# VHH binders against Serine/threonine-protein kinase mug51 (mug51), part 7

Target 1, 306 residues: Serine/threonine-protein kinase mug51 (mug51), of Schizosaccharomyces pombe (q9p7q6)
Amino acid sequence: MPALLKINKKKNGQTKIDRLFSKRRKTSLAIEKNHSKASMCTGQSPLNIISYNVPPLIVLRNKTIRNSIEVLVEEMFRDIQMRQQTNVLVAQCPRMIVETQLIGLFQSNYTSVAEELEQSIRTGDIRRLYLNRSDKFCGESCLILRPEFDKLFTYYLCKFKDQEHIYTLIFKLHKLLIENPLPSYTSEELKFNWEERRLLISMGFLILAGTDSYGISLPNLGIFTHILRNSRNDLSNYLKKRPYREVIESSLYNRNVSVACKKKNEAFFGWKFRLCDAIGAGLVDSFMTTCGRAFRLTKKGLEMKF

## First folded at step 23 (VHH)

Design x3 (from u2 with S103T)
Fold by OpenDDE, look of step 23:
Structure x3 (fold): chain B 306 residues (1-306), chain A 124 residues (1-124)
Amino acid sequence: as target 1 above (306 residues)
Amino acid sequence: EVQLVESGGGLVQPGGSLTLSCAASGFEFRYYMMAWYRQAPGKKRELVAGIRYEGDTVYMDSVKGRFTISRDNAKNSVYLQMNSLRAEDTAVYYCATDLHGFTDTWYEGYFDLWGQGTLVTVSS
């Protein structure tokens, strides 16, 4: 048994890995016998898995939305890419997600998709993979399998190529997702034993969604979501302290708008992304002034707690 | 150069204390979770403690209450304060991070950057 599997030995009903999940909600790593706990309660919601080959609807394409998303994705990762010292996966995973999750740019509450955007997704013009955290990050969780998704899995397969058991698990999971894309899986459908499921949970590929119900996740999504929340919260908090809860764009750029970075004037995400995210989430509105573009905190932004 | 360099290991008596340091270079330290692993003779490497970029920590059960992991982002360093050392704590201690992932998990396989290790020997 690979050494890592020993980590899954249970002590007092919990695996070592479970105990090591300090940041993750305990409910996310509930014991199988304790099916009352689900990650959806306090953690990341499972992704809804959709095949890339979704039959197209007779819908209008929205090139504008697509283009906007592409531009924002590029902008988001500009700084990350320029920094050679940046975590590859932090960039890559979010990039794939953001390419579809920038739905938030076009949604007022980040809990639904605009019709035109949804249409674009259904037509295959836009991939869909975005986050939802039931507790503090409202939105949808969806994954339309695309080449980029496969690339991500390929990355992990390569990463764990020398760990046969892990490789096999990831491979099987990936295959399952491709062959039978579902929003959730039972243990029977997964065809993984308890230890394997736990391992996949610990690795971030699965989440417990309910009694004998497993959702699909990806590594680093928790962190990514956390960073987004922090970004939103930081911006909101900043605006709350401003006169009229407004700020001119130029002034905003001189401020760090990312608590997650814990460094002044260094944000993980690009400004365009952060602002668009906030706007899309309905937390911030943009408007023009004689001094340039400005932003104001919305009522929603004021009321939201992150 | 991207590297981790451990220091602070040595011989200590049972019940003694030791502080390990790990100096990081070549990457944006503040964004990365850091972990201390140890490998005792004839045993597999195991996670001792971890600290996220946010500062929250995790410990293996056997070291809880005795060991404290901390980080100083200004110094690009992570530390392991070890108190009440026991013979079973004898091991080579490694600091590690995952340069490829911003993981919130403590899976050993994610860690791809390792120090050379520092030997801690607890003996009377």
Scores: ipSAE 0.030, ipTM 0.428, lowest interface PAE 3.3, mean pLDDT 69
Fold by ESMFold2, look of step 26:
Structure x3 (fold): chain B 306 residues (1-306), chain A 124 residues (1-124)
Amino acid sequence: as target 1 above (306 residues)
Amino acid sequence: EVQLVESGGGLVQPGGSLTLSCAASGFEFRYYMMAWYRQAPGKKRELVAGIRYEGDTVYMDSVKGRFTISRDNAKNSVYLQMNSLRAEDTAVYYCATDLHGFTDTWYEGYFDLWGQGTLVTVSS
């Protein structure tokens, strides 16, 4: 007899990321009923789950970190209405991503690209910025490409051009960040006295992350966090109203039209941007059903306002 | 015309109350955080209270519990309710916003739109 006839593989090739998602799935499900045979996509019964191995929300031909950020930024306002194009928040929002969107984008492949991200930060091609203006975003970070980062610094240099002390301070900081890019800085690495560091913190360029550890931020990140908060709350509130707090993907995209009709003065990110964020932040789980890709609120997603 | 106009200042006895108003025009008020600053003669201008467009508020320590900031987006207005007034509260009060930079910090240097101020005098 051939040896292949007796091969019994007890494990079926689960990746580290898939194992993490499987644990999250179990945590997000409190009660289940015998609905496995239901194929109804209207929400009368739980969706019939086929697989937790879900294709990427965005298919990347070029999987470099730079291109990944560029593609996500393209999704920020893809679903914008013409009227919303003149919304001041949309026009002024920094073009950046939430760092954990890379987890939502790469899923099981994230580990293989995480080292590339750290190298890109150390070359200065990508800057990690910290969202610490609100308890809801405490510990969150964003990624911004160098051109957008430099554009924002240019604005502040121009704003304070005639105030030599402030201009010099901002200029020195920007130069330091370009010439010696690091994930975070000690006071020795920054080469600013304590009064200058206090001023940079008050201005929103530095954040104190530890005993002698400074992270980088920007003064106008509130625009981004406002739209992010709106986007997260809209998704969460919509899912809370659904039986079993789940929805098929196509229903969300149709809702984009409804959002434009009901909240014409509010700004929201595009759906693929929002879903990468929700997955990466642990607010929803994704899975495949007989009706296509679907999403379900996690325990974290249910409780995000608390 | 893009402007901020304060009102409601006046003379009040110690322990009294006043409500300051700031009316905004010429921009989409609901998208901006708003601040009240005050300046006593010979003193640096200082932040009194602020309110973000999402509703979060901040207060200087000496006014916590006595002053309340609020906003009414339908009337394009921000208010400062000032209770238990003290002589040290005597100042010109200004409302302000960062019209062009959209700062989410309270650093005074970012604020590029200011009202002309309203005088509050606390004296017996």
Scores: ipSAE 0.675, ipTM 0.865, lowest interface PAE 1.1, mean pLDDT 81

## First folded at step 25 (VHH)

Design y4 (from x2 with R52H Y53W)
Fold by ESMFold2, look of step 26:
Structure y4 (fold): chain B 306 residues (1-306), chain A 124 residues (1-124)
Amino acid sequence: as target 1 above (306 residues)
Amino acid sequence: EVQLVESGGGLVQPGGSLTLSCAASGFEFRYYMMAWYRQAPGKKRELVAGIHWEGDTVYMDSVKGRFTISRDNAKNSVYLQMNSLRAEDTAVYYCATDLHGFSDTWYEGWFDLWGQGTLVTVSS
């Protein structure tokens, strides 16, 4: 991008459209607008906000919750640079999303699809999972589609194939979860005695969410939360270094090609996945500017330690 | 070779100190949580301390304030500093991780890579 600092200000299609419908005298104003926009797009001044109603980060032809999760999962590793260590981490990471990414994806339309989500959980097509490290992800849950959920249970069963008691316990749990899918369970609904429930908690399958209320988790979600934490930390730190804690979208996408990511041997989620997460978790706001879509760190995003 | 090797065990008097070391090889150490377990003769193996890849630690109640787990990712090593040792601390101490499952819980059944152990004896 030759002359990026001096010419990129003309890439705003809205500005060009306005000028085309303007009278002749606005030709000299267009020249002045170009110089002003170049100054604003370099970060020397706050970005000029046009609207907080932004286009979707991901355009969905099929707006079902299942398709929305599939599309977000497709974005999980779109930008990752595969290395030997990264390949293992990516291969073992469960394919799932943070539930609040749906808020980032649907924005004002989320209310219209929230009932569909709860229906899909009740049918078992989507499993709501709670993170075992809830002190770092307070109040957050994840969504996993049935095929990936069943794939993980195949692994757990295989691991304990020679330990009949544990195998049977995991088998019964999986069978219960697919035959009687609920967002959370009482001890009566789980149909396990106290010792079995203690063991399932210790293994990472159950989280006690209150008196006689159990949420479902999985023992290997730590890979997901590791990459999620790295992704949130990277975005937060980058925005903290900006004069106004804001950035245009294209600058974020270009950041991911740095040699520093290769040297760290760290994994990050793809940018669209990360941005839906950041918006849904309340870490950034999104808005349209004269320089395109942009993001600004919120107070919550500034204060969170990852 | 993929392995965990403990060292630093020995005979120590009550109130004494020891530092156990566990050297890891053959895998990218920093992406794994590491645990110290111990087993006294005739007793069930129990978690002593654990350290997550993000640095968070856990300790069994009886060792809180006396033992400190730490890790050095540059040396592919995890350590257990044991102070104010008591006779009840006598056990074989094992280093462990979940190499293949990437578990984020301390249930020992997930752990599939174990060291051979190092004996700690606390006696007069």
Scores: ipSAE 0.657, ipTM 0.854, lowest interface PAE 1.1, mean pLDDT 81
Fold by OpenDDE, look of step 25:
Structure y4 (fold): chain B 306 residues (1-306), chain A 124 residues (1-124)
Amino acid sequence: as target 1 above (306 residues)
Amino acid sequence: EVQLVESGGGLVQPGGSLTLSCAASGFEFRYYMMAWYRQAPGKKRELVAGIHWEGDTVYMDSVKGRFTISRDNAKNSVYLQMNSLRAEDTAVYYCATDLHGFSDTWYEGWFDLWGQGTLVTVSS
């Protein structure tokens, strides 16, 4: 007898999932309306406000790249807030995610995620940033939403307002990126001379991504990279010490990792954020048990040096 | 209070040695790049040495082999060991960091926290 998929009774024609999404949309819209007023005064990212009302289940069900990035960022900040960690460092960190986190969130084929992401990058809605010192990191790229990206550039312009040459250069770069959003740029596409490109590299706005290929970066991604590496390493080390190199999700959350993280001030990201990254990076697998979702360290995770 | 405080400057003869110290407070020192800059009279400020939060170092060419930058995260301090000092090393030395961005670059414009400086005079 084919197991009758109990059609979850649509209350008022909407599935539970639809209702959750609808609620989020309403909340997001309300926040967007409120942020238009609040962003002018407090310099706080609207994402900080949104994060309070995002159910964890919505994160795993996001079907759009943009929404998924937003939710991941929100979840990250929510977790930090819940831990009552008012770390100035976290507040100053760009609101970015690693591309592997996005992959981990979707838990689907890499191709599908990549195609949608590419489209979003080409539309300019999402910016791909390359990490500085990529030789010491597994070559992951970061993703940032356009509003957050533009906000950062506004800051940079303000910072260099009294340096006409630098201001003009940054302004031109920002304009280029807005008018022609690409995942990478050739020298011809950048329309900067060698000296200008050199300066932009030195400042941390550009990186060499290949032969005559320039990636976009942002200054001051070091702390983000450091936190990410530490997060992967910590998770790996934790799982290595566990029987079968496994952990139940609920057990992971209950473990006052917050205290350990508080003591080391190194783990800014919550477990969900870390797990998404680890899954996407292929370091950890997820599977279902009788006790709920569990995670297992992969061979890659065991061998990876961070 | 967020601050950098330099110490160790003074008068030294050519060929002499001096160690500068910079004590940091008010921020998570271990996550920040630290740099020593110097400014000689009538000259622009210049990077002397930098140390990454991961330990990598950078030096200006004229001080390579003579100067050593190091850090002690437990003491929230950065040091500049200066050997074989020359008259041209005479300057006010400043400790600096980028509080805003945790910079991975050594572009001077990103450094927004500076100490008051310590004078190093190399003279016979």
Scores: ipSAE 0.529, ipTM 0.785, lowest interface PAE 0.8, mean pLDDT 77

Design y6 (from x2 with R52Y)
Fold by OpenDDE, look of step 25:
Structure y6 (fold): chain B 306 residues (1-306), chain A 124 residues (1-124)
Amino acid sequence: as target 1 above (306 residues)
Amino acid sequence: EVQLVESGGGLVQPGGSLTLSCAASGFEFRYYMMAWYRQAPGKKRELVAGIYYEGDTVYMDSVKGRFTISRDNAKNSVYLQMNSLRAEDTAVYYCATDLHGFSDTWYEGWFDLWGQGTLVTVSS
């Protein structure tokens, strides 16, 4: 006897799943409305997958890579601002995300994410930045939107306005990057001599990404990298101590898991940032329970050294 | 107020030891790289030592084995232990960090927060 697929009776023309999706979407939108006007323009926040139990399918339908980055950046920095409004660091922090965060948002086909991202990088809409001291990190790259990137370069030019040689070098680099946006550059593509390249490396604008391959970076990303490492480590350590290496989302928000931060909300990055990064990096999985969304440390997360 | 305040400078004989301290305030000290610079009379300022977030250190060649940079995040302080001092170590010593950029490099131009300096004189 063919198992009669109990046709879930449509109540008011919607399936139970549709109703759940609708309800969650409405809840997510309501929460977002209370957020800055800037987030409204970008649609539903991809971070809601983590923070507000929004089904991934809803987020996947609404996003381009660029939009997703914009939403992530805005949400991330808003969270920081809410926690540390008077901190000078907030105003000066580059508006960047980790590439793994983007991957985590999509939670689907890595290839699709990579292809679209690559296209955005080649068009110049998004800049990929390689982290300095990559030997001390997992090898993730950062993503920054072009307007933010250009803004930073304007700052650098202003900073070195009285140093003609440095100014000229930075100017030439910026021009090159605008005219020829690439994920990485050969020495030939950079069109800088060895001394110039050396200086740019020392300043933190270039890093060695391989044999005759240079990655673009930004000066002074150390704190960002440091915070990222700490965030991963803290979350990992916390979950290691939990039963089944799991935590309910609601419980997580009520507890500061940072070893470095004793006070609530003292951490530079909030939970949204941390979870998004951890999921994208494959350190943590998310799943649904009767009590809501939960997170579990993966084998990779368990074995990872930060 | 965001500031760095050096202390511990003074007159010392050749071969002597001195410990410099730098107290930081007004920012999250634990996230920042810290550096000691010095400027001798008539010379350019130069990096003496730097310490990363994780505790890794860098030194100029002339002070390797003699100077030790360390930090105490609980006290928001960075230190420079100077041993086997020489006349050529005579300088004003400055503590520095980069408040704007979260410095990952030791390029002097990025450092935007400096202490007032403390004078170290090595003389017989």
Scores: ipSAE 0.456, ipTM 0.746, lowest interface PAE 0.9, mean pLDDT 75
Fold by OpenDDE, look of step 26:
Structure y6 (fold): chain B 306 residues (1-306), chain A 124 residues (1-124)
Amino acid sequence: as target 1 above (306 residues)
Amino acid sequence: EVQLVESGGGLVQPGGSLTLSCAASGFEFRYYMMAWYRQAPGKKRELVAGIYYEGDTVYMDSVKGRFTISRDNAKNSVYLQMNSLRAEDTAVYYCATDLHGFSDTWYEGWFDLWGQGTLVTVSS
């Protein structure tokens, strides 16, 4: 039985990302108001904290969701040249982002991101993808641009060109998704019978998100999720070993370069991509110090097992 | 050369045990899901067990509790320990992986690299 993704149902009509944004905003505001109390729970940082208002990790020329995805994808592949042997794996990853990376990217300036994203999904410009390994990524979603999404479907169709039944099924799905772009689908909206839906789930194109609610996935997200997990683990493990579980950006960058050079067998995404992910996922907080931008492992980051 | 090579098949009595091995070469083994499939005479090929990148496992219901899939990344190998073998376990067993798609599902059509198979016969 395909693991029923307990995609956390829209409590009160809010998407998971909306809730995350709201929660982070509240947390950020609370931290701004209670600067003294947050530092007490993690031990007194030797770093002189100036502000929790941190400038974006990546400067966006255009603050659109589309541009954000494009830039993040570029950052995803930026360091591929440094790791020639493992870069082949990274290069094979779909050109997509984790949805929560938008939080990491915009940090405190993400108030309009959710609305714009919803519009972009409904127009078909951006596709929300759920990960098949929901047990490892509890309800996390990815975002992919339409052209890249279509390219992947071309690949799938090509792969099954000699299997008429499967080809037709994939083709029909792709057509449906183009003609009716939605964040999720009911069985009625999918226009597939039970057997077809079951097959599509088995193939990794659909995920059960709830009662008569289907999310879209892709079958080849495994390597992406694997590398992402490794990225999170690596960063978390590193920070766990640091004094006060914090690091300045320059030190983290240098470490990333060092790791890229030393660990030839490990596949990692670009460092800015990884940072945005860690921040977005709530594993790491960022803050400004007299020495520049710094990062701290959160309680969530400490407790999470990847 | 990119290949999978199965070994360890043979004749075994009901209730017996057998360990199958699959040696992988030509690709970064640790980043790939590995699967054991079997095909009995006159039947369709079916998934027996799968192992994810991190070592999580999946099993066909009929083999749960009897079979164990494991991997050794240092040896580029995947194993299938089969205990309490039954006559219905008689089949050619294949090792498989998806080299191009990096699928995280166990649909047979995604697997594009297969071994030649090893015969397991369970008979008194």
Scores: ipSAE 0.758, ipTM 0.893, lowest interface PAE 0.6, mean pLDDT 85
Fold by ESMFold2, fold request of step 29:
Structure y6 (fold): chain B 306 residues (1-306), chain A 124 residues (1-124)
Amino acid sequence: as target 1 above (306 residues)
Amino acid sequence: EVQLVESGGGLVQPGGSLTLSCAASGFEFRYYMMAWYRQAPGKKRELVAGIYYEGDTVYMDSVKGRFTISRDNAKNSVYLQMNSLRAEDTAVYYCATDLHGFSDTWYEGWFDLWGQGTLVTVSS
């Protein structure tokens, strides 16, 4: 519910923001100096926030949760240079999202779709996964679509094809998760004995979430969290170094995160994926300015160490 | 030529120290978590220490406070500093990683790249 105390209207979003040549503002007291307007859009002065009602980062024609996850997955590596396409982390990263990215994507509308998400989990169309290192990621969960989930299980089964005990255990787990999908399981619901559950925990398929509550995980989520950590650190460090810890969207999209220069061999997610994550995790706020959509590091984002 | 090569094993007196090294080649070392396992004669192989790609570490209980795992991504190497050595530390020590699966758990069965091992003997 922002209120405008003073109105300054400008068209913005172009590459050479430092040189803006417009006197379009209606009834303004100080709009005569073109250099002053350019400095407002480059972050040398505080951005003029005109609204916290922000258009979505990604415009969805199909707003189902399934399609929303598919669209976010398409954004995972969209901004990658061709050399990075052969990066082994990019190639092997499970195609999934952080659950809170749906908050970043839907923002105020998230509550209206949360029930659809829970229903999709209970039908097995979407699997909620918990990170094996939840103390590193504040207990965050991830969402994976059934086809990618099944593809990962075919890999796990292939790896242990000559070890019948392990193969059978993984096969039974996969079958149970598909046939009786739940957000979490009790020991009775899992239908494994204590020794089998201990083994599944050690392999990274189960996480104890309480006295008799098991969450589902996967052993190779570390690729995803590695790239996520890099992406969060890069954005946070970039914003911390700016005078007002804010940036317009176009500047982010033009920022070259070159792995050949300063962060060689680091992998990063695409910007829309990263921004949905940062908003959903509460690391940045988004708002509209006279220069277009912008982002500012929150108190949480300032204080968090990744 | 994808491999892990351990070195630094040998005979040491109780209470002594050794540093084990593991040199990696043929893959992008910085992307992987690395582990030291050990196997004493007649016993199952067990995790001694592990280090994640970002540097966080885990240790088995019996070596906490005595052993330190570290990595040097510039040298593609992982190290195990072993202090206050005891007879029960006698074993062949292996470094390992999950080259193809990118496991982020320490279950031995995920690990598909292993060194040949280096023998550590703690004896008077």
Scores: ipSAE 0.693, ipTM 0.877, lowest interface PAE 1.0, mean pLDDT 81
Fold by OpenDDE, last read:
Structure y6 (fold): chain B 306 residues (1-306), chain A 124 residues (1-124)
Amino acid sequence: as target 1 above (306 residues)
Amino acid sequence: EVQLVESGGGLVQPGGSLTLSCAASGFEFRYYMMAWYRQAPGKKRELVAGIYYEGDTVYMDSVKGRFTISRDNAKNSVYLQMNSLRAEDTAVYYCATDLHGFSDTWYEGWFDLWGQGTLVTVSS
């Protein structure tokens, strides 16, 4: 049985996102106190923080959610030199974002965008997807634009074209999702019997998110999650080796990722994409220094095992 | 040529051990999840074990603690170590992967590359 994603319901009227932000602030304050003590002992000083108001990593011409996703998708593999052997992964990787990347992108202004996101989901322009690998990405969701979503369904239908029952099931699901775009579905809303729902779960199209609550997933997100995991691990490991677990943005971009990629034959996301993810996921904090934007590995980033 | 070739099947006594091997060729093995399926006579094919890209593993409940799936990327091979074999484990064992979809689920229909299978017979 696929691991039931326990979607932690809103306790105390705060969204899961609000809790993430509150925890991040506390963690950042704790790290600053520890760094001050460490600097006295080792003669090393942490980066001088000028401000926690950090300009966006990506400048958006149009501040719509759709455009934000488009721009992030464009950044997925920008400025990364990978081996030719990894091109197959890049080519087949679904074009989508982690939902929390919007937090990384908009930061304090995310609340204003959250309503637009929900509206876009309800109109069907954007689909929220739950990841099948709940053991690795518990509670994380992705966002995909409708054209990319439809493209993937076309692929699924083609794959099962010779299996009438499965084809029909996938077709009905796709139609339902287009005609009734919801963030989650009840059994009644899905209009599938128990056996059909079970099959769709096994296939990776549905996730049970709670009592009679089904989230939408896609079966072929393994490449995306693999690259995401690698990207998070690489950034985390790099920062762990840095003094005070900090790095200036310019230094990060100048990092010879090619050597790491060559040795590991792994695929990674582009830096801006990766940083938006890391910030949004609470793995990294961003701040302004005299030398520009800087990043610090959080406690969560340290503890997370990918 | 893109192919999977199973080996290591045979006759074994109850309580015995056997190691199955699957050699992959024609694709970048390290980027693909691999699965072992089995089909007993008159029964449906079922997932025995799977190994993800990262090396995480999944098992059917009846083989947990007895079977171990592993991979060697340098040899482009996946293995199934089977211990404490039972009569119920008698089946043709197949190695499989999804070359085109990169599915992270273990639904049989996603797997588009299969080996020819290797017969495992557990009998006294």
Scores: ipSAE 0.751, ipTM 0.892, lowest interface PAE 0.6, mean pLDDT 86

